# VH-VL binders against Vitellogenin-1 (vit-1): the designs that were tried, part 1

No score or structure here was measured in a lab: all are predicted.

Target 1, 170 residues: Vitellogenin-1 (vit-1), of Caenorhabditis elegans (p55155r1310to1479)
Amino acid sequence: SVCKVQKNQIRTFDDVLYNTPLTTCYSLIAKDCSEEPTFAVLSKKTEKNSEEMIIKVIRGEQEIVAQLQNEEIRVKVDGKKILSEDYSAHQIERLGESDIVIELPEGEVRFDGYTIKTQLPSYSRKNQLCGLCGNNDDESTNEFYTSDNTETKDIEEFHRSYLLKNEECE
Structure headers, positions and changes below count from the first letter of each chain, unless a header shows other numbers; antibody chains are not in Kabat numbers.
F, E and O are the ipSAE of ESMFold2-Fast, ESMFold2 and OpenDDE, as the mean of both directions, binder to target and target to binder. V2 is 0.75 times the mean of E and O plus 0.25 times the DockQ between their complexes.
[cut] marks letters that were taken out.
Atom coordinates printed by the task and the answers are left out, and those that the model quotes come from them; centres of patches stay.

## First folded at step 4 (VH-VL; from c10 with heavy chain S31T A33V S101N)

Design a06
Fold by OpenDDE, look of step 7:
Structure a06 (fold): chain C 170 residues (1-170), chain A 119 residues (1-119), chain B 112 residues (1-112)
Amino acid sequence: as target 1 above (170 residues)
Amino acid sequence: EVQLVQSGAEVKKPGSSVKVSCKASGGTFSTYVISWVRQAPGQGLEWMGVIIPIFGKANYAQKFQGRVTITADESTSTAYMELSSLRSEDTAVYYCARGPNYRTTFDYWGQGTLVTVSS
Amino acid sequence: NFMLTQPHSVSESPGKTVTISCTRSSGSIASNFVQWYQQRPGSAPTTVIYEDYQRPSGVPDRFSGSIDSSSNSASLTISGLKTEDEADYYCQSYDSSNHYWVFGGGTKLTVL
């Protein structure tokens, strides 16, 4: 299953496409909402009118932050800048010239500064995910559950429930 | 500006429980780690445990395992520390502290909560 | 597991420079960030250094942090010592082996 975030559009794990512009505050893209959480993927825009994004991946106890700077993806692990030669030590890989892959306990997150792809094995965390990528329950008719596990047809309400708000959000 | 505001002082009997709150304001809450640290009178700082609110799971120092529970409510940006089976030795000022990640855990501190355990 | 060892106390006159050491007992001091906290009498701790050498907003540049891998220690240096700097100072780091946060024993700084 793959969730794709690009150009203010999200294709959920259940292949539902909808429009939801991200803000300069983090939104929860995908999270392991099981009783034993293993990861969370968050993202925000670098600027209000930009399609460029910053991602934050919480992998167990590690925090990985990645963003595009000077046409290169920069990665911080637990607040420390990581050089490309050290990526493997942190289960991060370079893919081509502009992409990175962050390994998850099951699956991976691919990021190029503008596109976020969260890929999970077909058996992984079925009906146990939450966030803008949906719950991954193989159903496309009930895709929008808010953070409190309430179904809604209001996309704005859906997104708002996964927005980490502060006064600086744009 | 980020602020951590803790609940007020508590006076408890031995064997009872205490629950201290820590409300965060001025920023995001879910992806920052909240630690609890206590300080007995005239003593140093002692780490008790930590939680990442977005996951809702906490890690505890071995000394307090089974007796301490740390929780977080993302909707109110509030973390809680409950300590049970209180003893006189638990008399201390209890602090919550926020940090961006596990390696830099304490960038902001609450004002502290005095918990006095006495017969 | 490791411990962080600090001197119990240091003292110096106003205007002078003091250095407080924090020595890690095992593992590399550089493997995890070191933080320094200031606690004035009767007050909550405040962060004066994070990530080895970074200063939070509002902390004067008189405060600086450094790491010495050869001695496996971190140091907090306070230049131009002021009376207001009189406080207890704690170093702290993360132990990845057991996922604990470790504090030093604290150093009492007296301004003479």
Scores: ipSAE 0.736, ipTM 0.914, lowest interface PAE 0.8, mean pLDDT 94
Fold by ESMFold2, look of step 5:
Structure a06 (fold): chain C 170 residues (1-170), chain A 119 residues (1-119), chain B 112 residues (1-112)
Amino acid sequence: as target 1 above (170 residues)
Amino acid sequence: EVQLVQSGAEVKKPGSSVKVSCKASGGTFSTYVISWVRQAPGQGLEWMGVIIPIFGKANYAQKFQGRVTITADESTSTAYMELSSLRSEDTAVYYCARGPNYRTTFDYWGQGTLVTVSS
Amino acid sequence: NFMLTQPHSVSESPGKTVTISCTRSSGSIASNFVQWYQQRPGSAPTTVIYEDYQRPSGVPDRFSGSIDSSSNSASLTISGLKTEDEADYYCQSYDSSNHYWVFGGGTKLTVL
């Protein structure tokens, strides 16, 4: 199962496609919503009129932030910029100058500055995932659960529930 | 710019509880690490516990396990610390502090909340 | 399970240099980053050194941090001492193996 985010579009783990614009506020893309969460994937746009994104991965107690800078992916782990030779010590692999893979407990996130692909094994974390990528339950009809686990047919309500607003964005 | 604003001073009786709030502004509250640190009069700083709001689960220093509850409300960008079964030794200034990550400094501190426990 | 030990007080004249030590009781001081906080009377703490050596924006160059593996300690050094530096100073480290924060006992700096 793959969730893809790009150009204000999301294709969920359950293959549901919808348009929802990311903003300069972080949005929750995918999260382990079990009683013992292990990861969260978040993203925002670098600025209102850009298709470039910043990705933030919370993995246990570790924070990984990545974005393009001068056409090269720059990675910070716990606020400290790390060099590509240190990526493997943090379960990160560089696939090219603008492409990285960040390992998750049961899958991975691939990021190139414009596209986020979150890949989990099929049926992994069934009914225990939440976020804009859906719950990965292999049912397309119940993909829109808000952050408080309420089913909705309203895309705006769905998106809004995973938007992390503050006074400096939106 | 990030700012942490705490609730006002409180006077409590032994055996009661207190709940101190810490409202964050100017940052991405859900992904920060919010700690609570106390300081008894004339004493040093003592770490009490931490929460990562997006995970919603807190971890506590062993000394406070069972008496302290740390929570976070993402919709209001507010963290809370509740200390129960208060004793006179709990008289202290209680600070919230945050950093952008779990393994580095506290880059912002709240102004502190004085809790006085008197009989 | 480690402690950080600081001297209770230090003093020095304006213009001189003072060093405040922070000794770790078990495990290596180099295993975890050390932070230093300044607390003036009646105020909340503020960071003067993070990640062993780094200064936040606005902290003068006369504040520096160091690590000495042979004595298993960290140090905060303040050169060109000014009366405004009079404060309590705390070292702190995060124990990544046990997932908690450890503070030193604090050092009162007096500028005479």
Scores: ipSAE 0.169, ipTM 0.700, lowest interface PAE 5.2, mean pLDDT 85

## First folded at step 8 (VH-VL; from e4 with heavy chain G99S T105A)

Design f6
Fold by OpenDDE, look of step 8:
Structure f6 (fold): chain C 170 residues (1-170), chain A 119 residues (1-119), chain B 112 residues (1-112)
Amino acid sequence: as target 1 above (170 residues)
Amino acid sequence: EVQLVQSGAEVKKPGSSVKVSCKASGGTFSTYVISWVRQAPGQGLEWMGVIIPIFGKANYAQKFQGRVTITADESTSTAYMELSSLRSEDTAVYYCARSPNYRTAFDYWGQGTLVTVSS
Amino acid sequence: NFMLTQPHSVSESPGKTVTISCTRSSGSIASDYVQWYQQRPGSAPTTVIYEDYQRPSGVPDRFSGSIDSSSNSASLTISGLKTEDEADYYCQSYDSSNHYWVFGGGTKLTVL
């Protein structure tokens, strides 16, 4: 299963395509919403009128933040800048100059500054995910469940439920 | 400005439970980690446990396993610490403290909550 | 797991330099960041050093942190000691083996 976020458009794990603009506040892209959470992928725009994004991956007790800087993806682990030569020690892989892969307990997150691809094995966390990527329940007709597990047809309501709004947001 | 505001002082009997709240404001809540740290009179700082709100997952110091419960409500940006089976040795000031991640400093502290356990 | 050991107390005259040590019992002191907190009587702790040597905004440059791998210890150094520096100081680090925040026992600094 693959979820893709690009240019204010999201294709969910269940292959539903919809438009929703991210903001300068973090939105929950995908999260392990099982009884034993293992990861969360969040993203926000670097600027209100930019398509460039920042991702935050919470992997167990680690926080990974990545963004494009000078045409290269910069990665911080737990707030510390990590050199590309040390990526492997953090289960991160560099693909070229502007593409990275962050390993998840199952699957991976690929990021190039503009596109976020969250890929999970087909068996992984079925009907146990939440976020803008959906719940991965193999159903495309009822795709939008808010953070409190309420079904909605309102995309704005859906997104709002996964928006981490704070005073630092534009 | 980020602030952590804790609930007021408590006086409890031995064997009872106490639940202290810690409300965060001025920043994001879900992606930070909240720890509880206590300090008995004239003693040092003692870490009790931590929660990462976005997961609702808590980890506790061995000393408090089975007796402490840490929870978080993302909708209200509030963390809670409940300590049961109180004893006189639990008399202390209890602090909540925020950290951006597990490996860096607590950057903000609550004002502390005095819990007095006496018969 | 590991423990952090601090001297119980240190004292020095105003204007002088004082150093508080924090020794890690096992594992490398450099493997995880060390933080330092100041606690004045009747107040909550405040961060004076984070990530070994970084100073938060508002903390004067009289405060400095260092790591000594040879002695497996961290140190908080306060130069130009002032009366207002009188407080308890705690070092803290992270134990990745059990995901514990580990505090030192604290050091009472008295300004003579």
Scores: ipSAE 0.857, ipTM 0.941, lowest interface PAE 0.6, mean pLDDT 95
Fold by ESMFold2, look of step 8:
Structure f6 (fold): chain C 170 residues (1-170), chain A 119 residues (1-119), chain B 112 residues (1-112)
Amino acid sequence: as target 1 above (170 residues)
Amino acid sequence: EVQLVQSGAEVKKPGSSVKVSCKASGGTFSTYVISWVRQAPGQGLEWMGVIIPIFGKANYAQKFQGRVTITADESTSTAYMELSSLRSEDTAVYYCARSPNYRTAFDYWGQGTLVTVSS
Amino acid sequence: NFMLTQPHSVSESPGKTVTISCTRSSGSIASDYVQWYQQRPGSAPTTVIYEDYQRPSGVPDRFSGSIDSSSNSASLTISGLKTEDEADYYCQSYDSSNHYWVFGGGTKLTVL
């Protein structure tokens, strides 16, 4: 199961497609919502009118932030820039000129500055995922659970519940 | 630009509980690494526990396991520390502190909350 | 779990140099970064050294950190000592093996 975020659209783990324009505030893309959380994937736009995104992955005790800068992927682990020859020491792999894979405990995130693909095994985390990518329950009609686990038909309410708004973003 | 503002001083009786709040601003609260650290009068700093609000689960120092509960409310950008079964040696200033990651310094501290436990 | 041990107090005259040690009880001092905090009476601690050697913006360059693997210790060195440096100083590390923040016992610096 794959969730794809690109150009203000999300295709969930359960193959539901909807528009949700990301902002310069981080939004929760996918999170391990089990009793023992192991990862979270977040994203924001670099600028209000840009298709370019910044990804933040929290993996255990590590924070990984990546974005394109001057046509090159820039990766920071725990606030420190790392070079591509050191990616493997941080469970990160470069697949092409500007395409990386960040390992998760039971899956991976692929990112190229414009597209986020989160891949998880569907049977490992069934009904234990939350975020804009849905809960991966193999049911497309009940994908829109807000962060307080309330079902809604209002996509804007769904998106707002995963928006991490603060005083410095919009 | 990160700011941490704590609730006011408390006076408590032995055997009661106290809940201290820590309101954050100036960043993305849900991904902060927030610790609680206390300091008894004339004594050193003592780490109590940590939470990352987006995960919602805390980790505690062994000394406080079973007496401390650390929580976070993402909607109000506020972390909480509750200490139960208070004793006079729990009299201390309680700080919340943020670190950008697990391996570096606490770079933002709340102003501290004095909790006095007396008969 | 390891412990960090500091001298209880140190004193020195203005203009001189003082060094505060921080000795790790088990495992290598080089395994985990060492931070240093200054705390003045009535105030929250502030960082003067992080990640062994780094100074935050606004901390004078007369503050420096060092690691000595042979004594399994870290040190905070303050040169050109000023009366405003009189404070308590704490070293700190995160034990990544046991998921625990460790503070040293603190050192009271008196500037005479």
Scores: ipSAE 0.467, ipTM 0.820, lowest interface PAE 3.1, mean pLDDT 88

## First folded at step 9 (VH-VL; from f6 with heavy chain T31I I52R)

Design j3
Fold by ESMFold2, look of step 10:
Structure j3 (fold): chain C 170 residues (1-170), chain A 119 residues (1-119), chain B 112 residues (1-112)
Amino acid sequence: as target 1 above (170 residues)
Amino acid sequence: EVQLVQSGAEVKKPGSSVKVSCKASGGTFSIYVISWVRQAPGQGLEWMGVIRPIFGKANYAQKFQGRVTITADESTSTAYMELSSLRSEDTAVYYCARSPNYRTAFDYWGQGTLVTVSS
Amino acid sequence: NFMLTQPHSVSESPGKTVTISCTRSSGSIASDYVQWYQQRPGSAPTTVIYEDYQRPSGVPDRFSGSIDSSSNSASLTISGLKTEDEADYYCQSYDSSNHYWVFGGGTKLTVL
């Protein structure tokens, strides 16, 4: 299953489409919410009113941050910029000048600065995922679960529950 | 910038437990790497354990395994360390410390919490 | 599981240069970054060197870090020593193979 984030629009793992604007604060896109979490995918806008995003993938103890910079994907691993010839050593693959794939323990994230595609096996993580991409439970209802596992029909409440606000972003 | 504020000093009896809080402000608490480090009087720094709040799983130094519990509450941006079965040698200043990732330094430290274990 | 060993104390006069060593017991010192902390009496530690060589903003450039693979050690060097540098200094590294942090025993720097 695939979750797509693009242009303030999200298509969840359960094929539910909705609009919710990302902000300059990180939002939780998808996370392994099992008892032994292995990954989290987060994203924020580079600027207000931009469709460009910054992606952060936490994979075990490793943190990968990517964004477009001067029309090329720039990747940092644990805060250090890495060159494209070193991507494979970090389970990252460059598909073009501005398109990368970041491996997950089971699945992958594809990112080009404007679109985030999180792809997981359909049998994996059923009812054990959380975030704006939904829980991957094979239901396409418009009933969403907030970060405290409360069902809501209010998309703004759903989005706010996964927003990682601080005083420096909005 | 990040600031870590810990709960106040405590005096405890042997055999009891203590729970120290560490409230964060600034930055994004959920993605911190937060460790607890203690320092007995006249001694060096001793790492106790770590949590990344977004994952909620703690790892502990072997010496403290079974006696320490580290938790985090994302809604209040607060980490906790609870040490049980206290002994007099647990008298120490307990620090929380933040790192942006696992490879680099603790770049922010709490002010420390003195825990005194005495009869 | 490795240990980091530091001298217990060092002393030196103002204006001079002091070097504090940090020796790794097993595995290569270059396998995991070395951090250095300064701790003044009654205060929490603060970072003076991170990732082997880097200075945080606000740390004077007279503080420097180095790695010596032949002795399997890291060093903190403080030049132009000032009385305000009198403190305890700790090296630290993350054991990525065993997923925990290791501190050196600490070095008391006395400025006389």
Scores: ipSAE 0.554, ipTM 0.845, lowest interface PAE 2.2, mean pLDDT 88
Fold by OpenDDE, look of step 10:
Order: C-alpha cells, then sequence, then structure tokens
Structure j3 (fold): chain C 170 residues (1-170), chain A 119 residues (1-119), chain B 112 residues (1-112)
C-alpha cells in the first residue's frame, strides 16, 4: 500500500484521491495508530505559496527531519545534521542528490522535497493507521476518520483534525 | 510563548501515590517529548522518564520501573507523572521539561512541584 | 551506559572567567549533544547551552560551550563573571543504549 502526497493532493493507502492543501504547520500524513505505535510521518510546506515540503518522520525514539536545500536533501536525526556518508547508519538511503528513502519498522518513506510516498507492506497495519493517508483498511468508502476516530465526509474537518497548529504557523 | 505549568505541592504519606500534572501552552504538544526530572533537597537533577505524546509511549529510568507511570493527554496538552509506593526518599521537587526530541535539550521547564513524603 | 562527571564546585571573582567541565565515562562525548542548564537557588533549571555550543535567546554571549574529544569532555565557560551567575550548573546528554537522559552531578558556582 502506498500513500502519495504531492501538489496539495493526497492519494490514500486505499487509493482515494482528494485535495487538501498543506500548510506551514505540520500535518499528520500517516501514523501507526495501533496499540503499539511505531511510526508517524508529518509534513508541512516550507512556505505558504510553495509546493516544497519538509517531512518529519518519527520512528520510535528517533526523529528524522528532511528538507531540500540547494537542490540537495538535508537530513537531521534527533536534531543533529547527518552527513550523506552516515545515512546508512540511520536506515536512510540516498537516491541521487534530491531523493531519500527513510526506512520504517515496516515499509519506507520516500521524499524528494515535493513528493512524499509512504509505502507499507500489504499486510502491515491494516485498519490500524490514521492521518491524512487514511486508515488503510482496504475500503475506499470509509476513508476519512478524524483524529478522534469519527467518520466525516468533510475533507476540511478531516484535515483540521490532523493539523498541528501552533502560534508560529498558519 | 511556550509554558509548562505544573500542579501544586503535595504532601503524602509513605505507601501512597502522587500524580503530578504538567500542562503545556503554546507550541505543538504532540510532536515534542515531555520528561520528568526530580531533585531531592540539596541533590542534583535526576531523570525519571519521558513520553512522546503522539505515541503515548513512555520510557522510564530503571530506578523507577514499576513505580512510575507517565501519561499524556493530547487533547488537553497535559502530561502526567504518577509515582506509587512513595517513600521518604521520594521527597523532592519534580519538574516536567519539554524537548523537541530525544538527544536534544530541554527547552522549557515547568516551575516544579514539591512532593513531600512524611509519616 | 555512561555517566557525566562534573566538579562539585568552582569559585571565582567577578569579571573573571570560569570553566566547568563535564566528562563522559564511556563512548565519545561527540556522539551526542551536550546541554548545559543553570539553576539558581529556589528556581527551576533553565537552558544556557544546547547542542554543544548553541545559546538560547536571552543567554548572554559570556556563556559558551565547547567539546574536547581528546579528554572526552564538554566545557561550559563563563567569561566576565557576574554575581547573578552564581548558580548550579548541570551538563546533560543522551544515552542511546538505553534511551536515558543523563545528567551530570552538577557544579556549584560561587561568585566571590
Amino acid sequence: as target 1 above (170 residues)
Amino acid sequence: EVQLVQSGAEVKKPGSSVKVSCKASGGTFSIYVISWVRQAPGQGLEWMGVIRPIFGKANYAQKFQGRVTITADESTSTAYMELSSLRSEDTAVYYCARSPNYRTAFDYWGQGTLVTVSS
Amino acid sequence: NFMLTQPHSVSESPGKTVTISCTRSSGSIASDYVQWYQQRPGSAPTTVIYEDYQRPSGVPDRFSGSIDSSSNSASLTISGLKTEDEADYYCQSYDSSNHYWVFGGGTKLTVL
């Protein structure tokens, strides 16, 4: 199952396409909402009028932040800048200068500064995910569950529930 | 501005439990980590445990394993620390502290909560 | 697992420079960031140095942090010492082997 975020569109794990513009605040793209959470993928725009994004991947006790800078993806792990030569030690793979793969406990997140692809094995976390990528239950008719696990048909409400607002972003 | 406001001082008897709260205002509660750090009178800082609210998962110092429970409520941006089987040695000021992630600094601290354990 | 060792106390006159060391017992001091916290009497700790050498907003440039890999230690240096600098100072780092936040024992700085 693959969730794709690009150009203010999201294709969920259950292959539902919808429009939801990201903001300069982090939105929860995908999270393991099982009893034993293992990962969360968050993203925000670098600027309000840009399609360029920053991703934050939380996997266990680790936090990976990636951003395109000078046509190269820069990576921080737990706040520390990581050199390309050390990516493998952090289960990160560089595919060229502007494309990285971050390993998840199951699956991976691919990021090129503009597109986020979260890929999970077909068996992984079925009906156990939450976030803008949906619940991954192989059902496209019930795709929009808010963060409090309420089904909604309002995409804006759906997005707001996964938007992490703070005083410094819109 | 980010603030961490803790619950008030507690006086407890040995064998009882205490639950201290830490409410965060400002910033984004869910993606940070909240640690609990205590300080006995005249002693140094002692890390007790940490929680990442987005997961609700807590890690504890071995010294407190089985006695401490750290929880977080994202809806109220509040972290909790419950310490059971209290003993006189648990008399201390307890602090909550926020960090952007593991391995980075505590950037904000609560004002501290004095817990006194006495017969 | 590792420990961070600080001197128990240091003293100096106003206007002078003091250095507080923080030595890691095992593993490289450079493997993880070192933070420094100031705690004045009766107050909560505040961060004065983070990520080895960064100063938070509001912390004067008299405070500086450094790492010495040869001695496997971090240092907090306070120049132009002021009476208001009298406090306890704690170094802190992260132990990835057990996911512990590790504090030094603290150093009491007395301004003479």
Scores: ipSAE 0.865, ipTM 0.942, lowest interface PAE 0.6, mean pLDDT 95

## First folded at step 11 (VH-VL; from m3 with light chain S96Y Y100G)

Design n4
Fold by ESMFold2, look of step 12:
Structure n4 (fold): chain C 170 residues (1-170), chain A 119 residues (1-119), chain B 112 residues (1-112)
Amino acid sequence: as target 1 above (170 residues)
Amino acid sequence: EVQLVQSGAEVKKPGSSVKVSCKASGGTFSIYVISWVRQAPGQGLEWMGVIRPIFGKANYAQKFQGRVTITADESTSTAYMELSSLRSEDTAVYYCARSPNYRTAFDYWGQGTLVTVSS
Amino acid sequence: NFMLTQPHSVSESPGKTVTISCTRSSGSIASDYVQWYQQRPGSAPTTVIYEDNERPSGVPDRFSGSIDSSSNSASLTISGLKTEDEADYYCQSYDYSNHGWVFGGGTKLTVL
């Protein structure tokens, strides 16, 4: 299953489509919320009125941050800029001038500066996911679970529960 | 801008427990790495354990395995360290420290919390 | 599990150069980054070198770090010693196999 984030819209792993404008604060897009988390995908806008995003992928003990700079994807691993010839050493694949794939323990994330596609294996009854991409339970009902695992029909409450707000962003 | 503010000094008896808090302000608490480090009087730094709050699972130094519990509360941007079965040798200043990842230095430290264990 | 061993103390006169060593007991010193911290009495440590040889903003270039694979050690070198450099210095490295950090025992630098 695939979760797609672009143009202030999200299509969840359970194929639910909704509008939720991202902010300049990081939001949790998708995360392994099992007892042994292995990855988290976060994103924010580069500027308040931009469709450009910054993606952060936490994978084990690595942190990968990517964004467009001068119409080319620029990647930092653990805060250090890396060149495209070194991407494969970090399980990152370049698919074009501005398109990359970041490997996850059980899937991948594709990013081109404007669109985030998180692809995970087929739904499993034992898999637990959380974030704006939903829980991947193969139900197309319009159910949203906040970060404290409380069901809500309020999209603003759902979105805010995954927002990592601080004094430096809005 | 980034600050780590720890709870106040404590005096404890042997056999009891202590729980020290570390409140973060500035930056994005959930995505950083928080370690606990102690320093006994006149001695060096000892790393005790670490948590990345967004994952919520801690790793501990072997010496403290079974006696230390490190947790994080993302909603309050606060990390906690609890040390149980206290001994006089546990008298130390306990620091929390932040790093942006696992490969670089602890760039911000709390002010330290003195825990004194005496009869 | 590895240990980082430092001399207990070093001393030198103002204006001179001192080197503090940090020797790794097992595995290669070069396979993991080494950080260096300065700690003055009553204060939390502060970073003076990270990632083997990088200086944070505000740390003068008379502080330098290096790695010597043949002795399996890292070194902190402080040239042009000043009285304010008198402090305890700790090296540190991450142990990926045990998912945690290791500190050296610390070195007291005295500027006479």
Scores: ipSAE 0.515, ipTM 0.827, lowest interface PAE 2.4, mean pLDDT 87
Fold by OpenDDE, look of step 11:
Structure n4 (fold): chain C 170 residues (1-170), chain A 119 residues (1-119), chain B 112 residues (1-112)
Amino acid sequence: as target 1 above (170 residues)
Amino acid sequence: EVQLVQSGAEVKKPGSSVKVSCKASGGTFSIYVISWVRQAPGQGLEWMGVIRPIFGKANYAQKFQGRVTITADESTSTAYMELSSLRSEDTAVYYCARSPNYRTAFDYWGQGTLVTVSS
Amino acid sequence: NFMLTQPHSVSESPGKTVTISCTRSSGSIASDYVQWYQQRPGSAPTTVIYEDNERPSGVPDRFSGSIDSSSNSASLTISGLKTEDEADYYCQSYDYSNHGWVFGGGTKLTVL
């Protein structure tokens, strides 16, 4: 199953398409909401009026931040800049100059600065995910559960529940 | 401005438990990690454990394994440290501290909470 | 697991330079970042050096950090010592094996 985030549009793991603009604050794109969480994918806009995004992937005790800079994806692992030659040591694959793949415990995240694709095996974390990508329960009629596991039909409410807003972002 | 504000001083009997809170303000909470560090009178800093609130997963120093529980409430941006089976040696100032991620520095500290264990 | 060993105390006169060492017992000191914290009496610790040799905003350039792989140690150097520098200093490093942190024993710096 694949979740795609691009141009303020999200296609969930259950293949539901909806519009929701990201902000300069991190939004939770996808998260392992099982009893033993393994990953979280977050994203925000680099600038308010830009379609360019920054992603933050949390893998257990490891943090990967990636963004496009000078037509090249720049990656930080645990706050440290990592050169492309060392990507493999961190389970990151470079595809060309402006595309990377970050491995998850199960699946991967592909990022080119403007598009985020989170791909999981068909068997992985069914009905155990949360975030803007949905719960991945193979049901498209109940796609919007807030962070407190309440179903809603209000997309704005849905997004707000996964928005990490603070005074430093808008 | 980021601030960590801890709960007030505690006086406890041996064998009892204490739960100290640490409320974060001025920034995000869920994507950082919160550690607990204690300092006995006249002694050095001792790391106790850490939690990543977004996962609710905590790691503990071996010395405190089974006796300490660290939790976090994302809705209130508050981390907690509960220490059970208290003994006189647990008398110390307990600090919470934030770091951007594992392996990086503690960039903000709470003001500390004195826990006194005496019969 | 490893330990970080610091001298118990150091002292120097104002204007002079003092160095505090932090020696790792096992594993390479360069395998993980070393941080340094300053703690004045009655106060919480504050970061003075992070990632071996970086200074947070507000920390004067009199403070510097270094790593010496040959001795498997890190050092905090304070030049132009001031009375306000009198404090306890702790080194710290991440332990990947248990996903925790290790503190040195601390060093009391006295400005004479």
Scores: ipSAE 0.869, ipTM 0.943, lowest interface PAE 0.6, mean pLDDT 95

